# VH-VL binders against p74606, part 1

No score or structure here was measured in a lab: all are predicted.

Target 1, 264 residues: p74606
Amino acid sequence: MTMGDDLWGWQNINGSPYLTCALLAPWPHAFFTRAFYPQLPEQLITYLDPQGKAFRVKQVHGDVTLTATEIGQTPLAPDSTHPPADGIISDAPHQGVWVASADCTPVLIGDLIGKRVAAIHAGWRGTKARIVPKTIDKFLALGSELKDLRVALGPAIAGEVYQVDPWVALEVGQSVQAVQKLATEEQQWDHLSTMVNPPVLPDAEPEKYRLDVRRINQLQLLELGFAQEQIAVAPHCTFQMEELFFSYRRTHTKEVQWSGIVSY
Structure headers, positions and changes below count from the first letter of each chain, unless a header shows other numbers; antibody chains are not in Kabat numbers.
F, E and O stand for the ipSAE by ESMFold2-Fast, ESMFold2 and OpenDDE, each averaged over both directions (binder to target, target to binder). V2 = 0.75 x the mean of E and O + 0.25 x the DockQ between their complexes.
[cut] marks letters that were taken out.

## First folded at step 1 (VH-VL)

Design b01 (framework fv_burosumab)
Fold by ESMFold2-Fast, scan of step 1:
Structure b01 (fold): chain C 264 residues (1-264), chain A 123 residues (1-123), chain B 106 residues (1-106)
Amino acid sequence: as target 1 above (264 residues)
Amino acid sequence: QVQLVQSGAEVKKPGASVKVSCKASGYTFTDYYMHWVRQAPGQGLEWMGIINPSGGSTSNAQKFQGRVTMTRDTSTSTVYMELSSLRSEDTAVYYCARDYEGSGWYPDYFDYWGQGTMVTVSS
Amino acid sequence: AIQLTQSPSSLSASVGDRVTITCRASQGISSALVWYQQKPGKAPKLLIYDASSLESGVPSRFSGSGSGTDFTLTISSLQPEDFATYYCQQFNSYPTFGPGTKVDIK
């Protein structure tokens, strides 16, 4: 069963739906829905790879991505059993890498040749800090080639409903190099709001904007030289699809859904 | 252990400016937004604004527009709040407060506070 | 700006008493409300977030409830260390605080 785009398909385990992306078909992966709460990555991985080991981090909305080996070498975050980071790259077979979200964009990546996978938590701050491009740089440093990478930007809060202050929209927009190169902030605003599929949308409330964080991440990937066909963007909005997803903007509760991908 | 240590008490005349510092330790300084909140004697808490220590961008409450400037120095893990054109009603304890991010969100409420800086505006 | 009111503005209670403090918002804020405790001469301390979630390290006698415009902080059995001023704060828009409720010893 498919809902929305041809690349995105609904699957089911014991009556509970989860989402998959055709670009990531070579790897066991899932964007799990709220139906799986309160299961954690250590349990969820058994649905994808019974031999898999789950890796997760203390998400801090930063720009740090750790390999599975580096997770074991990194000091724990204060009051946490996990090190602080917002992305994980596998460096051995049967490693499941996981990120939690409830509006922020979960990004899953696979390397067709190098067999490495990654999961990234990309909210507006991480997107501004270019966590996705920095993670791609780590793939390349580990021997991956850009042409072999496949990227899926999962369910997140849609631009149509993500109201933000002007400074948030501008600073996230400035993370796109084509925008940053424009001489004036007026030119930057114009570009962000008038380009094809603009990442900054008007808001009915004065002095507010709506921001498409997934679109900004897509633009960052295109700048790196990704072909459009290597990138899948989910049409699903966590705020609007309340039967399927938790959304912090909607409820202000800390319940999350998990997204993960397993190396082989 | 997370600590926010603020500069000492200030006494200023009307029309002067004051600059309060807040030095952070025990966490990665650029990973958490910092807010400024004040409390006048006999009044409630009043939000003044927020700064992103990483990029240096700020957003200030409308009431303080044109009078408050927030800055940071990443080399010393310190945020600053400067309030100009001081009036007697600016007499208050000024707090820096770290944005709550333990759940992975920026909810604009505060898990750690500085000890406060008393600013007295008189004669 | 979203305005918050608290009732009562002050109360006197004895150790072991059940204390209830209310916070009302001028418009709907979902569950976007937190509660702080402030002791004389000290900075506020976070007690409850998202209207009803207990912050780590806070005693279980503290609880929060409510959604929309009406919120309650309850202390089930008041202890000597609980004599303080309590503030609600909303984060549905730019932060605003209630005027505080002072809990004094009887």
Scores: ipSAE 0.006, ipTM 0.434, lowest interface PAE 10.2, mean pLDDT 88

Design b10 (framework fv_burosumab)
Fold by ESMFold2-Fast, scan of step 1:
Structure b10 (fold): chain C 264 residues (1-264), chain A 123 residues (1-123), chain B 106 residues (1-106)
Amino acid sequence: as target 1 above (264 residues)
Amino acid sequence: QVQLVQSGAEVKKPGASVKVSCKASGYIFTSYYMHWVRQAPGQGLEWMGIINPSGGTTSNAQKFQGRVTMTRDTSTSTVYMELSSLRSEDTAVYYCARGSTMVEGVDYYFDYWGQGTMVTVSS
Amino acid sequence: AIQLTQSPSSLSASVGDRVTITCRASQGIYSALVWYQQKPGKAPKLLIYDASSLESGVPSRFSGSGSGTDFTLTISSLQPEDFATYYCQQFEDYPTFGPGTKVDIK
C-alpha cells in the first residue's frame, strides 16, 4: 500500500483539524492535533462516539498493555488517577482507548472480525522493549487473528530530525530480530543504515545518529507476519509540523495531543 | 522507596584503578538508565557517562573514553564504574544517578542520586 | 559542548528573602534545563525540570522560568533548609552543568 496521502486524511470539527487513516475506517478514530488542547479523552470521545467510555493510563515509557477491564483492577500510579501502562486494548463495545504523544509514536489498532481495538504509546524506550509485538501477542491470546488486524502508526518525530546517541539507536535497532541475529555490532550498524528505508540515518554532528522509531515499529510488525497492506505509517512529523503538533524535542514542554479509537 | 547505595571510600595510588558500585532498590532496575557524575572537592559536577542496565550498552563522555568502563549485574541490581590510570586530578566524589522518566526519548537528567563515593588519589 | 554560566557565583541572604539565580547557555537549548540543590556533604537533589516544572515533593516556593539561553531559579521566601549550592544542567546535548551558585546565610 502507498504510504502518505492515499491512506491519511484531514478532517475538521468546529474549525480544528484532526487526522484519520483509511485502514481504520471501520472504527471511530482520530489522531487529534494541538488545536484540541487541553481537552482530555473524556471530552474528545464525544466527537467519535457519544455513547463511548474513555480509557487512559499513566504513561511510563514501558512495555505494559492493559485491557479496559484490567485498568479498573490495577493500582494507581503515584500522584495519578490512572494505572501505569503504555497500551490499552478494548474488551467490550463502546470503549475508547487513548494515548498521548508529543513525538512518541501513537499506534492505533483494530480487529476487523473480533472488533477489539488498541492504542499504544511507543517512544524509543517502549519500542526497544517491544511493546507493539507484546500488544499483538495479547490480541492473539484474546482470540484475534493476525490477518484481521489493521495498524496505523500516527504522527511522531521523523527520523530525519530525531537526533540520538549511538547507544539509543543501537539498542532500539536490536529490538528487530533480523538485526539482533547478526554476529557483530558493525554488521548491525551496517544493516540498520543500508536496508530499504533505513531506520538509522547519519547525522552531521560527530557521534550522533538520527533514528526513525516508526520504521522500527513497522519492522517489528513485518517480522510478526503482518502484510505491508495491514500497516499504515503517517508521513507527518510532530517536530517539523509546529502549527499542528506539540513536540517535546522542539519545545521540551509537557503539552500533548491525544489519539484514540473506539470499539463497537 | 527508591534507593541507590554506593560502595565505601577508596584511597588509591596514581596509576591504579578503582571500581565503584551502586546497588539499586525500590524500582524495576532494567527500566531506568543509570549515569555516573563526579565532583572534585570544592568544584562543580561533571558527567562521565550512561549505562542501559537492560542491555549493558554504554556511552561515555569523550574525556573519559578509554579509561572508564561501566558494567551492571542484573541479578543483584548493581551498576559499576571502573576508572583506570588514576591521576591526582581524579580525586572526587563519584555519584551514580538515575535517569529521569519525564523526558520523552533520552533520559539525561537525574531524579535520584546515590550518596556518593569518595575516591582519593595520592602518593 | 554547551557551556553554562551562573550568576551570581555566591550570595548572602536572610530567611524570608526572595532569591533569584540566573543560568545562561552558550547556545539555544529550548527549555532543556534542570535545577539541582546540593547541601554540604550530600548528593544533589532535583528541584526543577524542563525549565519550569516543579519536581514532586519540592516546596512550591521554588520556581523556574526561561527558555532558549536565559533561565532563572527563584526561591520566593528563603527558609533555613534552603541554604545550599544550586546547579543548573542542560540536557539538549550530553549533560553539562553550571559552576553553581552558593546561597549562604547572612
Scores: ipSAE 0.015, ipTM 0.512, lowest interface PAE 7.0, mean pLDDT 89

Design i07 (framework fv_iscalimab)
Fold by ESMFold2-Fast, scan of step 1:
Structure i07 (fold): chain C 264 residues (1-264), chain A 126 residues (1-126), chain B 112 residues (1-112)
Amino acid sequence: as target 1 above (264 residues)
Amino acid sequence: QVQLVESGGGVVQPGRSLRLSCAASGFTFDDYGMHWVRQAPGKGLEWVAVISYDGSEKYHADSVKGRFTISRDNSKITLYLQMNSLRTEDTAVYYCARAHYDYIWGSDRYGEFDYWGQGTLVTVSS
Amino acid sequence: DIVMTQSPLSLTVTPGEPASISCRSSQSLLHSNGYNYLDWYLQKPGQSPQVLISLGSNRASGVPDRFSGSGSGTDFTLKISRVEAEDVGVYYCMQALQTPFTFGPGTKVDIR
């Protein structure tokens, strides 16, 4: 019998389950399930920090990350009370930063020394645009050190079921520098499909592939110099775990679950 | 394999109506915005209309606005173009094309026409 | 409306030689998400259009690496490093930043 590390744990509030990650234990945080719908971040933060103020953005599947202060300084998105962005970094205590998902990867980050936290919405477009590396660059610009950062890639659509067009798989794969440096697209396909824990998997349908967006984000973080033990990847699939998570790919509805983390 | 098959074209007199259909297969139809694009004989491409994945947003070129209406039936996996008050200058091959839907949050950025049908010819003549 | 222009409008190339097509937009096509909403399409004689390049520089699946797109904002270029017989047709740029989506007038590429 071996003792295994299970970084991910289920918690419960009034019969409703939510997920936490041991790497983020220093910060109040949660990857909430569909059971909390239709509660918004302003209500959900009370479960994490009664003194906390919730920050959120109008998610546009881009690569922009704003600090909590910058959110107040950025023009509002059309038909929204929030500015357009897909990531948020805290810049004061008791700030809860939140992202919504229904298949896209929610990424929560904490800085052990600098005490800032971040939440990022990383779908395939944001992953291709390297929103997670760009957010890490912003942490470093604010004074954080890479060795102090802890990253959790939460529940998202799993590679085993995320059927995509070849174009999507290749372009998201090309966001990884080790892939981009290869001379031909044939070499890039080979690398993406044969490397350890390949982010591109075969599909039963001809001219289709399956894409592991969380794996691509993990590869981007490893290229920045993160140690494996600084990164946690959730084993949970939003598409397959329908009792726990909304999935746009499964239902084509706009219902979402929220993930958030609070600074101290 | 992704396929888009247009039908409903033909010869029609000015002032009459015609309805085009585009039958989709090989992908999850209700995940994608869809376009109609036309090409007059010997001329370039002209965008006609777009519809969001759920049908809640529709946009039309000024040249057809008020006369043409794009619609879709996701249960039948079919895109439509209802063409009313047809004019001689509407004579063209009409293509349906799949938009790579950029936003789920309701925006008008339905670009990247990654797959096209074979087209259906509409001839408006007296 | 965003107006798209292309130059040249016609180009005859010896097989194996390079070709370059320019596309200009009347307004910047750079979105706040960092993408240029500019696509390139090829229409071969008697065929439907097909996508070559999306988002300014991203080659579509199955498109040979001799095709490349570059540019940002209002000025874009499509390059073919060595033109082959199968590349004959009309090349269109198109902006997808806002409605109405607009195509350039097209550039006809012929082989000698």
Scores: ipSAE 0.011, ipTM 0.434, lowest interface PAE 9.7, mean pLDDT 88

## First folded at step 4 (VH-VL; framework fv_burosumab)

Design n10
Fold by ESMFold2-Fast, scan of step 4:
Structure n10 (fold): chain C 264 residues (1-264), chain A 121 residues (1-121), chain B 106 residues (1-106)
Amino acid sequence: as target 1 above (264 residues)
Amino acid sequence: QVQLVQSGAEVKKPGASVKVSCKASGYTFTRYYMHWVRQAPGQGLEWMGIINPSDSSTSNAQKFQGRVTMTRDTSTSTVYMELSSLRSEDTAVYYCAREGLYSGEDYFDYWGQGTMVTVSS
Amino acid sequence: AIQLTQSPSSLSASVGDRVTITCRASQGISSWLVWYQQKPGKAPKLLIYDASSLESGVPSRFSGSGSGTDFTLTISSLQPEDFATYYCQQYNSYPTFGPGTKVDIK
């Protein structure tokens, strides 16, 4: 149930705050706040690595992660200058990989030995589709070892305020293999609501639940064999921390904040 | 238990404004966004815009920018949609509709009964 | 804006018939599609969300399928109360509706 708040620190540039994680200290990285809107990754990378090249995708809430090289090989999304995907892995030095969020979980990953980095956009749909495990599989296919990976789950909508219908909570919960193997939906609900630090919380409103998407992603990583010490979960809620973060649930606006990490 | 009750039918002249109300009950008013959708006689459904009852922020379809104003009153759990500079093409049934609560995704689980607005000379 | 088309625009069917209605999006919308039923003089009623999930209280004869750009609503055995107009709606961006498919009695 550790919040990981000792690992998270506020930084400032030109008076604007951004968040960093000690677990990712080897890499230039940031979870930028709304203060940097409307700057795009191409501008934001200059704060992290003036020599870096920024890579981004047209986020579609799916389960596809592309390498920087594959981005150049993938057809563009309709009405976009970027290919459709929700994750990016670096495959050369000085590549900054970026994801946008306004409630969905930005996940930043670094490989201490293989030196590759990744950024993943993990909303409830991407989490249900296991984008984070699929991205880890891609790291392993590229030669990374699990023990060398460090993962930070950034500011996102907190479980305490993320009211959802039963079908959302159940389908996202079923993405956890320990849950999926249970014989009945009744057993799945019981497990999701009674386990240590449960990802599904009761709601005051009957027939509604609160869902902790970051906890589900953490459980998926633990299932792959990650040690708890390799994973940092931000204690920050985008919905509740209005001065620092955009939240689609709160405002229904298209404004986003960016999170990125640069390989070296 | 969830219910959206709209104000009664209106007849207006071209150039006038109309303000339709939608009173919510049976749920926590500030937890769900409210949308406005209209339907001209014999035609399909057309989305007009959205309001967040918690902070009164709004977003409107481009077709209605400058003519539509959405507001809310938390003390009465009521949302309002005001359409100005009315034309005969604005003759339609106007619906309020509650957003389903799925990661801020815009689809509608409960609808008001509709308010007929007739614009005629 | 994402444009939706429905096929057919209208159909005539008998009680017990299998009815299929198609919705096509101008661009990929994943599974972010909803189906509504509207009876004359009434507000629309939610039938299916997330392309294939049946709303609580909706009869099991209704089903949805599809992803990306092509979606289908199926009524396996049409009942008298099913004569209505059916609309698809996407929520991948701000909402847009299909033009509707009217299901008339033969």
Scores: ipSAE 0.013, ipTM 0.469, lowest interface PAE 8.0, mean pLDDT 88

